# Designs tried in a protein design chat: VH-VL binders against Pseudouridylate synthase PUS7L (pus7l). Part 3

Target 1, 228 residues: Pseudouridylate synthase PUS7L (pus7l), of Danio rerio (Zebrafish) (Brachydanio rerio) (q1l8i0r370to597)
Amino acid sequence: GFVNYYGPQRFGSGSCVQADQVGLALLKENMEASVKLFFTPEDDDDLQNKAKRHFLHTGNAKESLVLMPAYKARERLMLRALHRYGSGQEGCTRGWLSLPHSMRVFYLHSYCSRVWNQAAKYRLQKLGFKPVQGDLVWAEPVKGLKDATEELSAPQIHVVTSDEEKNEVFSLDQVILPMPGNSVKYPENLLGQWYQDRLAQDGLESCRFRVTPLKLNVPGCYRPLLAK

## First folded at step 15 (VH-VL; from q1 with heavy chain Y27F)

Design r4
Fold by OpenDDE, fold request of step 18:
Structure r4 (fold): chain C 228 residues (1-228), chain A 120 residues (1-120), chain B 109 residues (1-109)
Amino acid sequence: as target 1 above (228 residues)
Amino acid sequence: EVQLVESGAEVKKPGSSVKVSCKASGFTFSDYAISWVRQAPGQGLEWMGYIIPIYGTAYYAQKFQGRVTITADESTSTAYMELSSLRSEDTAVYYCARGDYWTDYYFDYWGQGTTVTVSS
Amino acid sequence: QSALTQPASVSGSLGQSVTISCTGTSSDVGGYDYVSWYQQHPGKAPNLMIYDVSNRPGVSNRFSGSKSGNTASLTISGLQAEDEADYYCSSYTSSDTLVFGGGTKLTVL
């Protein structure tokens, strides 16, 4: 199989420029930085990018709003809020709150999915093409317990042991990687360390993946390393 | 064809829990958000919450926080809504509905609905 | 959160036009362009008729949406018998929720 890369880009949104960086800024609760990143212009010399450049250069939300095309609904909402509430930490917070919840969480997901993609790459480069000790896999449903009310219990995660590695009990297609969040387990090998280091590098070593002012919570999830 | 097929009718006692399923087909399940909306008999529609299946991230209306759990299984393209501590007032038709990941404030496709009756 | 206000019922003759209003506040209808309209026939799931105030998802051009202030409107022109149904408006709210109207029963005479 091929690496099961994923991210916001798959949803066809043209505005995914540096979405991961926006997400990172939000996770750090740096609202001003996040808003600036939100208005990152592309190289194109169209009206929307002119408006973005104007905002970044002047900080004038009102003037930028006049320049911003009508079809840029999110940007316009943001600029309206900034105009109303200012461009400081509070104003920027209000700006984000002017956007739907799903739009806000999108940026967090963008960052987390980027980390996942990098993790996947690292996993294959450093640990090879076979399951190794410390990898995560889905726990096999215990066949025998008839009476277990099929309550679709959240699939349990199993950590590959040294014996299982030696005996090749699992295949690479069974390996799963966590997307960062507050409710995930990390691999117990070099990849796990990589996650820790990567998050630390971004200043998120103690991150709870909750942005309370924006009512955002990212529990994380698991995704197969390889796509079927 | 886009389809959302929900599980069958449920009759529950007060204090119990119910779990309704919504199986999606005809589209890439992971590219969308799934919302749950209920409708009491003769009443209007009430939004309960949504999930983004690909990320497992759920968000709930305040009214249902702590009592509702929305989950999704990408492997089966199925979303679930579990409502606990059931009351008579929870008697309603429960709908799953498809929304866009970016704009999950309108729903273009709906399940057929699951009738949940809470009676002593 | 209080439901959006809709008339309980409206009626119109075949071929005529009717308008259904949906009144909210500055925290919902007036604050966002995220108004949707749904048609619901008895015993059936709702059908999306309008989203983002005035956009049609491939439905008949007889259905049109508009908004002024805190009031959104659904206009149905050239009424047909099949238009007889309940209609619900919805809006995103500043509380990060979706709110629906109480619904309007449309009778075609």
Scores: ipSAE 0.779, ipTM 0.894, lowest interface PAE 0.7, mean pLDDT 92
Fold by ESMFold2, look of step 15:
Structure r4 (fold): chain C 228 residues (1-228), chain A 120 residues (1-120), chain B 109 residues (1-109)
Amino acid sequence: as target 1 above (228 residues)
Amino acid sequence: EVQLVESGAEVKKPGSSVKVSCKASGFTFSDYAISWVRQAPGQGLEWMGYIIPIYGTAYYAQKFQGRVTITADESTSTAYMELSSLRSEDTAVYYCARGDYWTDYYFDYWGQGTTVTVSS
Amino acid sequence: QSALTQPASVSGSLGQSVTISCTGTSSDVGGYDYVSWYQQHPGKAPNLMIYDVSNRPGVSNRFSGSKSGNTASLTISGLQAEDEADYYCSSYTSSDTLVFGGGTKLTVL
């Protein structure tokens, strides 16, 4: 197997500002910063990047909208909202609400995916290539139930014990790592402390992983460390 | 080749539930919204909700909130829609559909449709 | 959610143009540029013709889309027999939902 990193498409690939940085600003509810990051231009001199530079330089949403190519529907709707409601916190919030729900979620997930990739690298470097105490694996659901109409419990997270590490009960391809969110369990080892410290580095030590003004909730999920 | 294949037609009694599957192939299942749209006989299209499998949270039209559950199983590349407390008005063809990467509002690929008939 | 209003039917002769309207409100068609059009032949799933008001997903340039105020339009030029179908518009809404029009039956004469 190989490490199950999230690829560049998740982050907006090849730009000076990645989608995860927009996501971080949104998690901090700094709507003005998030919009500024959303409009960060590439090093191209095409019309959309000229429009983005105009907005960042002047703050003039109406003039920037005139410059923005018609096919950039999301950027144009953001600029229309900024023109109508101003470019302060409320105007930027209304601007984000003009984007489809899936795209607002995408930016938050981009940040969490970046953290996941960094966690995977750290885990391998510090904890090695075998499951260790405190790692997470999927628990086996109850298998002996014969009642076909009875709802099975959702898979649960099992924390690898010291005995299970010693006895090599699990293999590395069973190890899962959390995507940060408000409903995940973190590993009970050095990696768990790493998650806490990593989020604190970005000022997210008390983050709810919820951006209520944008109708966004990030429960988190689990991703296998290794891919096939 | 992008393909969405739905489970077979079902006949159900009022008050029961139905679970329609949508098997995906030819694309990276986890990062594409799978949406559900139904069409009653002689009627237009009606959006029910969506899920992005790797994100893990489904979103529903208000009309169906509380009766519909949309889920995804990444290991089998299959999405599911379960509709409970069925009534005769739920008789329809149920489609799963996919848009572009992380796109929840237009659909360039559709399943063949699953006919669900609700009658006594 | 709100339904979008389409004419029940439109007709056109081979080689001519026809326009199908889709009228909503400021909370959907008027407020968003997330309008799509679908063609549906009998017994088949819908087929995407236009998204984001005017973008074609690799379909013939005989199909074009536009919007003015609360009304989106699909124009089909150079009508062909195979264009005879039902056509549905859709729009994103301020409730983070998607709504469809009631559909328009296009008859090619």
Scores: ipSAE 0.716, ipTM 0.875, lowest interface PAE 1.2, mean pLDDT 89

## First folded at step 16 (VH-VL; from r4 with heavy chain T103V)

Design u5
Fold by OpenDDE, look of step 17:
Structure u5 (fold): chain C 228 residues (1-228), chain A 120 residues (1-120), chain B 109 residues (1-109)
Amino acid sequence: as target 1 above (228 residues)
Amino acid sequence: EVQLVESGAEVKKPGSSVKVSCKASGFTFSDYAISWVRQAPGQGLEWMGYIIPIYGTAYYAQKFQGRVTITADESTSTAYMELSSLRSEDTAVYYCARGDYWVDYYFDYWGQGTTVTVSS
Amino acid sequence: QSALTQPASVSGSLGQSVTISCTGTSSDVGGYDYVSWYQQHPGKAPNLMIYDVSNRPGVSNRFSGSKSGNTASLTISGLQAEDEADYYCSSYTSSDTLVFGGGTKLTVL
């Protein structure tokens, strides 16, 4: 199998905007920083990038709006909000709220995906190509217990034990990694510690992955390390 | 005085195209957006699209995308709306309107309207 | 396409107050703050009455706009015969488009 990397998600036209950085800023509830990142220009000298540069340089949302092409819907919505409400924390918050929920959550997912990709790389580099103690796998429904009302119990996460490692009970293709969120379990090995350290590095050690002002919630999910 | 003067009434056959003009005066043409709104007989207002002359990009309602072309000539302060593949359902009064896109999208001045009749 | 919903018709007596509602969808929350109202008499072009929910460009103080949740409202106080017309609300959408309500016919009794 190959590593199941989550490719860089691009919203809209191939903008070089680092969506993951926007996501991080949002998670930190740094709305001003998130908006600045949102308007990061590309190297091209087209009207949209001129508008973005103008905004970053002057902070003048009104003038930037004039320059912004009509087909740049999300940018125009943002600029209009900033013009109306200002470019402070509140104005930027309202700017984001002017965009659809799906567009807002995209940036948070972008950040989480980046962390996942890094985690996958770290997992393979440091812990090798076999399941090890502390790895997460999907718990196989224990065939034998007849009586449990087959409530299609959501696949439970199982932590690989030392004995299971030794006996090679699982294969690498059964290993799953969490995308960061408020409702995920982390590995109980070096990778788990890596997640903690990585989030701490970004100032998210206490992050609940909720951005209340924007009505965003990221519970997280699990993704197989390897793709079939 | 702000004025928008539209071209005269048009009678067209199905499948043909119509181009309506809107000449603006009394204000700086490039500082505003020009929208086109139509109204079928006995029906409500329907927004078709708008253009901001300063950068020449038009945006259209999805319903008209591919059939409508909005252009502007800054030198003459005139906006144009061309609608192709005309159908009987396109029979309507077509209005141009000055739009303020700075704060809110609203239309503070309107043309007198151009009646376009599509009949076989 | 986002649609603004208006009542088809409203009526009021001379001197009374009437309210016309305009309800949008939650998907256009960002654009719904940009609500404008237009008055149209038969055979005439629309006239701007209210913009930005409540602003009045030289219009009679009898006309006022408000917004609560996803519903904008136009209130006409001291109803006069000349107020008999069609009224349209409009809003900016999240798709960078404009949309009109279906219109409301106001009859003065």
Scores: ipSAE 0.006, ipTM 0.510, lowest interface PAE 9.7, mean pLDDT 86
Fold by ESMFold2, look of step 17:
Structure u5 (fold): chain C 228 residues (1-228), chain A 120 residues (1-120), chain B 109 residues (1-109)
Amino acid sequence: as target 1 above (228 residues)
Amino acid sequence: EVQLVESGAEVKKPGSSVKVSCKASGFTFSDYAISWVRQAPGQGLEWMGYIIPIYGTAYYAQKFQGRVTITADESTSTAYMELSSLRSEDTAVYYCARGDYWVDYYFDYWGQGTTVTVSS
Amino acid sequence: QSALTQPASVSGSLGQSVTISCTGTSSDVGGYDYVSWYQQHPGKAPNLMIYDVSNRPGVSNRFSGSKSGNTASLTISGLQAEDEADYYCSSYTSSDTLVFGGGTKLTVL
């Protein structure tokens, strides 16, 4: 198995696509910046990229709509909202609401996926190729539960202990890393501190991982470090 | 080839629950919305909600909020839909469906459908 | 909940054209370009014919889609016997939901 990086498609296509940076702007609720990043053109000279460059150069949503190819439904609806409501925070917010919910989520998830990839790289560079104390694994049900009721709900996370590291109880393919979000547990080692520092570097130290004006929430999740 | 295979037909009593599975193959399961759509006998289609497995949180039609739970298991490439407090009007064929990458509003691949019959 | 209005049935002769309408509101068909059309033969799952108003997912160019205001249309030209089926439209809504029309039975004469 190899490292289970999120692939380049999650961040867009071509070298100019900035899906994760759109997600960061949305997490900071800077709607104007998010829309400008959404319209980042690729290096190609096709019609949609010419329309995007026109919008970034002029701020004229109506003229950009005329240039935008008819099949680009999402881009056209964004431009229609900007034309109707202006290019300020309100118009940009209404523009985002014209996109499907899954696409709004996509950008937030793109940012979190970038952080996950960087966490996986850092973890291997600093903590090596074996499970260590503080790593996360899926918990096993407690043996010998004799209560009248048993519960099988919600993900259960176990933090690797020093004894479990020494006795090699787990293998690296069982190690999971969190996607940043409001409902995940972070590793209890250098990687956990790295997550905190990494988010703070982007100004997200107090981030709720919610964008209420866009009806968005990012609970986070867990992803195995290694692919099968 | 892209394939969605659903679990077998079910007969249930009112007040019980049903859980339908949808096994995916031929695509990167984690990055595609898996949606659930039902069709009562002789009736049209009704959207219930979706999940994108890598995102991990389901989104539901308001009508079903509180009665439906949609989940995904990336390790088995399987999505699940559980509908609780069943009533006779829940008798329907239940489809899982998939759109393009991260698309939640059109579906170019469908499961074969699972018939759920709710009767006394 | 908003439903999309379709005629209950339409008919056409072999080789001719037929148009099926799908009428919603400004909160769905009128407000978005996220309209799809599905063909469903008896006992089978729906089959996507059109998405985003007019895009074809590798289906015959005899199927075309359009929209004006709150009404989307599916036009089927060169009718063939196998086109006899139920047709459903769908649209994304301002509530971040998906709604379907009631369906139209196409009879080929």
Scores: ipSAE 0.600, ipTM 0.817, lowest interface PAE 1.6, mean pLDDT 88

## First folded at step 18 (VH-VL; from r4 with heavy chain A33V)

Design w1
Fold by ESMFold2, look of step 19:
Structure w1 (fold): chain C 228 residues (1-228), chain A 120 residues (1-120), chain B 109 residues (1-109)
Amino acid sequence: as target 1 above (228 residues)
Amino acid sequence: EVQLVESGAEVKKPGSSVKVSCKASGFTFSDYVISWVRQAPGQGLEWMGYIIPIYGTAYYAQKFQGRVTITADESTSTAYMELSSLRSEDTAVYYCARGDYWTDYYFDYWGQGTTVTVSS
Amino acid sequence: QSALTQPASVSGSLGQSVTISCTGTSSDVGGYDYVSWYQQHPGKAPNLMIYDVSNRPGVSNRFSGSKSGNTASLTISGLQAEDEADYYCSSYTSSDTLVFGGGTKLTVL
């Protein structure tokens, strides 16, 4: 197998701004910064990038909207909200609410995906290429008479024990890492501490992974370290 | 090629439940959202809700709130829609559908549809 | 969950143009540029023709979309026999939901 990094689709395809930085600003509820990041132009002379540059340099949403091509529905609605409600915290919040819900979630997911990639790199560099105590794996379903006739609930997380490490009960392809969120369990080893420190570096040490003004909730999830 | 393959037709009694599956292939399941749309015989399209499979979080049309449960299983790349307390008015073709990357409001890929018939 | 109003039917002759309307409110069609149009032939799943008011997903340029105020429009030019189908609009709403119009049967004469 190879490392199951999230690819560039998660972070946008432009050369200037990564979608994960928009997500970070949203998680911190810095709506003004998030909108400025959303409008970061590419180094192209086309109409949409001219409109983005005009907005960032002048703050004039109305003039920028006139320049923004019709097919850029998201950008145009953001600019309309900024024009109507101003470019402060309220106007930027209204701007984000004009984007479809799943797209607002995407930016938060993009940030969490970046952290996951960094966690995967750190885990391999620091903890090596075998499962260790504290790693996470999917739990086996509890065996019993009812499991033959009953749909199982969502799988649970099992923490690798020292005995299981010693006895090589698991292989590296069974190791999963959390994507940050409000409903995930973190590894019980150096990687778990790394997650805590990494989120704190961005000011997210007490983050709920909810952005209530935007109706957003990020429970988190688990992703195998190695691709199948 | 992107495919959404739904489970087979169902005949149900009023008051019962139905669970339709939607098996995805040809794309990374966790990169997309899955929506459910139904169409009663001779009637138009009706949006039921959608799920963000990577988080397991579903969102529903008000009409179906409390009767519909949309879920997903990442390990099998399958979404599910369960509709309870069935009535004859629930007789319809049930579609799962997918838009572009992280898109919840337009659908360029559709399942073949699952006919659910509710009759006494 | 807001209703979008479409005419029940519309007709046009081969080679002519026809326009199908889709009227909502400021909470959907008027408030967002997230209007889509679908073509549906009998027994088939819907086929996306237009998204974001006027964008084509690799569909013939005979199909064009627009909106003014609370009304979106689909115009089909150079009508062909294959265009005979049902057409549905949809719009995003302020409740973070999606609504469809009631559908329009296009008859090609």
Scores: ipSAE 0.732, ipTM 0.882, lowest interface PAE 1.2, mean pLDDT 89
Fold by ESMFold2, last read:
Structure w1 (fold): chain C 228 residues (1-228), chain A 120 residues (1-120), chain B 109 residues (1-109)
Amino acid sequence: as target 1 above (228 residues)
Amino acid sequence: EVQLVESGAEVKKPGSSVKVSCKASGFTFSDYVISWVRQAPGQGLEWMGYIIPIYGTAYYAQKFQGRVTITADESTSTAYMELSSLRSEDTAVYYCARGDYWTDYYFDYWGQGTTVTVSS
Amino acid sequence: QSALTQPASVSGSLGQSVTISCTGTSSDVGGYDYVSWYQQHPGKAPNLMIYDVSNRPGVSNRFSGSKSGNTASLTISGLQAEDEADYYCSSYTSSDTLVFGGGTKLTVL
């Protein structure tokens, strides 16, 4: 197969929009930086980008709101909140709360998806094209519909052992990688150390993957390394 | 052509559970949020919650917390809604719905609806 | 009890205009511009007519939306027989939920 990267849609629709960097700012609870990144203009002369440039240049939410087209409801609500509550930490927090939940959490997922893509690249470059000790795979289901058991049918994570590597028990298409979050297990090999180091590079070594002021939580998930 | 096709009608006893499926086609399933809305006979619409299928995370209306479970299977492009401890008041048509990219608050595509009847 | 108040019914003659109101609070209609309107014919799924207060998703320009304070309005111009249906408003809320109005039955005379 080919590598199962998260696609460009996860990171925003414009060439200058950096959704994952907005997510990073939110994870660090730097609300002021997150709002400035949210208002990153595209290289375009249209009214919305003129309004965004005005806000970044002047910090004047009221003047920027006058320039912002009426159909840009989310941007206008953010600017309205900034005008009412100020452009400091509290005002930016209230600005984010004016956006629908799915759109707030989108930015956190965007950051985590970027890390996943980088992990997939690193894994292949450093650990090669076969499962190795410490990789994650889905465990065999313990469920027995015919024999009905008290066990749940949900899959569990299994860590590839040295014997399983030597005996080639698994194939690369069975390897899964975690998207960072508060409820995932990381690989027990060099890739696991890479995740830890990578998050630390962004100042997230103690990150809970929660932004309580914005009612946001990212449990994480697992994604196959290779697409079918 | 965007389509959301739901499973067939169900008749249930109080205290049981129901699981409605919603098979998506005609769009990239992982780019969207799938929401669930119900409508009791002769009544208005009631939002139940949504799921982000690519990440498997679901969010629920407070009224349904603890009784509803929304899941998704990306490999089959199918979302599921399971409602437990059914009561007569849960008799309704259950819709799955989709809005624009990552949109959880308006829906331009709806399933045909699944009628769930709860009677003793 | 619906969170958003709509009149139970409205009527209008062919070719005329009608307006349906949807009144909420500062925690929903008044606090956000995330108001939508749905048309529902008997036995059918809802059909989105307006979102974000006034945006049309490829529907006739006879349908227009607006809001003032805590009240949103759907106006249907050039009323046609096919417009006879139930109409529901919805709004996002400060608790990160959606709420719907109780619905308005439109009768075309």
Scores: ipSAE 0.642, ipTM 0.842, lowest interface PAE 1.5, mean pLDDT 88
Fold by ESMFold2, last read:
Structure w1 (fold): chain C 228 residues (1-228), chain A 120 residues (1-120), chain B 109 residues (1-109)
Amino acid sequence: as target 1 above (228 residues)
Amino acid sequence: EVQLVESGAEVKKPGSSVKVSCKASGFTFSDYVISWVRQAPGQGLEWMGYIIPIYGTAYYAQKFQGRVTITADESTSTAYMELSSLRSEDTAVYYCARGDYWTDYYFDYWGQGTTVTVSS
Amino acid sequence: QSALTQPASVSGSLGQSVTISCTGTSSDVGGYDYVSWYQQHPGKAPNLMIYDVSNRPGVSNRFSGSKSGNTASLTISGLQAEDEADYYCSSYTSSDTLVFGGGTKLTVL
């Protein structure tokens, strides 16, 4: 099996776009930085990239809007908000609210996907190629209950015990790693500490994975370490 | 080849519930949102809501709040829409739909539609 | 209870042009450039013709979209028999929801 890395599309189109860094800025509620990152140009000399470069060099949303092609609805509405409300924190927040809700979520997801990829690499380097104590796996569903609705509920997370490691109860293809969020459990081993340290490096040690001004909540999820 | 295949037609009594499935193929399910739109006979389109499958979070039109539940199963690439407390006015064709990458407001792919008939 | 107003019907002759209007408010059509148009033939699912006011998803350039204030417009030039269908507009709203117009039946004479 192959490591189940998120691919390049998760991080944006083009070689210069850094969707995960936009997501980081949003998680920190640094709306001004997030908008500047959103407008990162490619090395093309077409109209949209000329408009992006103009905005980054001058901060002039109105002039940049004049240059921005008509079909770039999201970029134009962002620039329109900046012109109307200013390019400070409030204007940038208004700009993000002019984007569809799922696109706002995408940027946060992009950052979390980057962290997941790094976690997968670290886990293999430091904890090896067998399940170890503290790894996460899906728990067995509860059986024999009279309430059949519990059979349809989402599966629970189980933490691999030392005895289960010794007895090789699980295989590596059952190991799952969390995508950071406000509703996930982290591994109870060196990888769990790594997640804490990694988020702290970006200033997210107290992050609730919620950006209320933008109506955003990131609960997190779990992804198998190995692809089928 | 992108496809959305919905479950078969349903005939229901008032007060019951219906659950329509939408099986996706030909694309990475976790990279898209799935939306639900209905159309009563001889009437226009009505947006019901959408789900972000990777997080399992759904968002609903105000009209359907409390009556509709949209869910997704990543392992089968299937979305579901359940409408409860059915009335005759809920007789409609129910569509699942998908837009571009992480897009929740326009739909270039549609299921074939599921006819739900509510009659006493 | 559609939130967007469209004429109930419109007609045109083969080869002519027709324009279908879609009127909303400043909280939807007027406040966003997320207006789409769908064509629907009887018994079929809707087919996306225009998104983001004027963008074509690989459809004929006979279909064009525009917007002025709170009103979006779909123009179909060079009318053909197969253009006879129902047409719906949609718009994103300030509450992060989507609304449709009531639909317009296009008759090709």
Scores: ipSAE 0.640, ipTM 0.843, lowest interface PAE 1.5, mean pLDDT 89
Fold by OpenDDE, fold request of step 26:
Structure w1 (fold): chain C 228 residues (1-228), chain A 120 residues (1-120), chain B 109 residues (1-109)
Amino acid sequence: as target 1 above (228 residues)
Amino acid sequence: EVQLVESGAEVKKPGSSVKVSCKASGFTFSDYVISWVRQAPGQGLEWMGYIIPIYGTAYYAQKFQGRVTITADESTSTAYMELSSLRSEDTAVYYCARGDYWTDYYFDYWGQGTTVTVSS
Amino acid sequence: QSALTQPASVSGSLGQSVTISCTGTSSDVGGYDYVSWYQQHPGKAPNLMIYDVSNRPGVSNRFSGSKSGNTASLTISGLQAEDEADYYCSSYTSSDTLVFGGGTKLTVL
């Protein structure tokens, strides 16, 4: 099978916009940095990019707003907020709050998705093409617990044991990887360590994947390593 | 053609739960978000929450927090809305609606609606 | 959250123009450019007519949206019989929710 990567649509629509970096900045609650990243211009010399450049160079939200085309609704709302509340930490926070919740959380998910993609790559490169001890798989539904409440319960995660590895009980297509969040389990092998290290490298070793000022919460999820 | 097809009408007793399904077709389910909106008889529309299917993460209106559960199955391109502790006031047509991940403040496609009647 | 305020009903003659207002607060209509309009025929699901205050998703140019202050407006020009329906406005709110208007019944005379 193919690696089940998150597609580029999860990382922004613009060629130059690194939505994952915005997400990282937000997770770090560096609002000023996140706003600057939000206004990363493309190479084009159109009016929107001129406006973005102007903002980045001058920090003048008011002037930038005048330059920003009407069809750039999100950017305009951001600039309006920045103009009203300032371009500091608080102002930038307000700027983000001027965008819909789904838009805000998108950036967090973008970062988390990026980490997942990298994790998947690492998993295959370092741990090979067979399930290994410490990998995560879905637990087999216990036959008989028809309790209606179980249907609502998050699928149980099973950690592949050494014996299961040896006996090849699972296939690689059963391996799942967590997208980082506050409610996921990490593999108990080199991949798990990689997650920890990767997050630490980004200064997120203690991240709860909550951005309270923006009312954002990212529980995370599990995604199959391979697509069917 | 983009379609959202919802499950059939439900009649429920107070205190019970209802689960409505919404099957999507004609588009990549994982690229969008699904919202649920209800409409009481003769009343306006009320947003309940939305889910990002690709992540399985749902967000709810405060009013419904704790009573509503929105889920999605990517494999079947189906979203679900479960409302518990039903009351007579929950009698409404329940709509699933497609929103863009970037712009989930409007809905370009709607399901046909599921009538849920809560009566003793 | 309180519903956005719409007139209960409006009427217009064929070929005429009608305007439906949607009044909110600074926390919704006045605070965001995330106003949408939906048309709903009896027994049918709503249809998106306007988004982002004035954008049309492939609908007739007879439908136009605008906003001033806390009031958004839907204008329907060249009124046709098929335009008879309920119209709902919506807006994003500062509470990260969507609020809808109470709806306006448009009668075509």
Scores: ipSAE 0.872, ipTM 0.925, lowest interface PAE 0.5, mean pLDDT 93

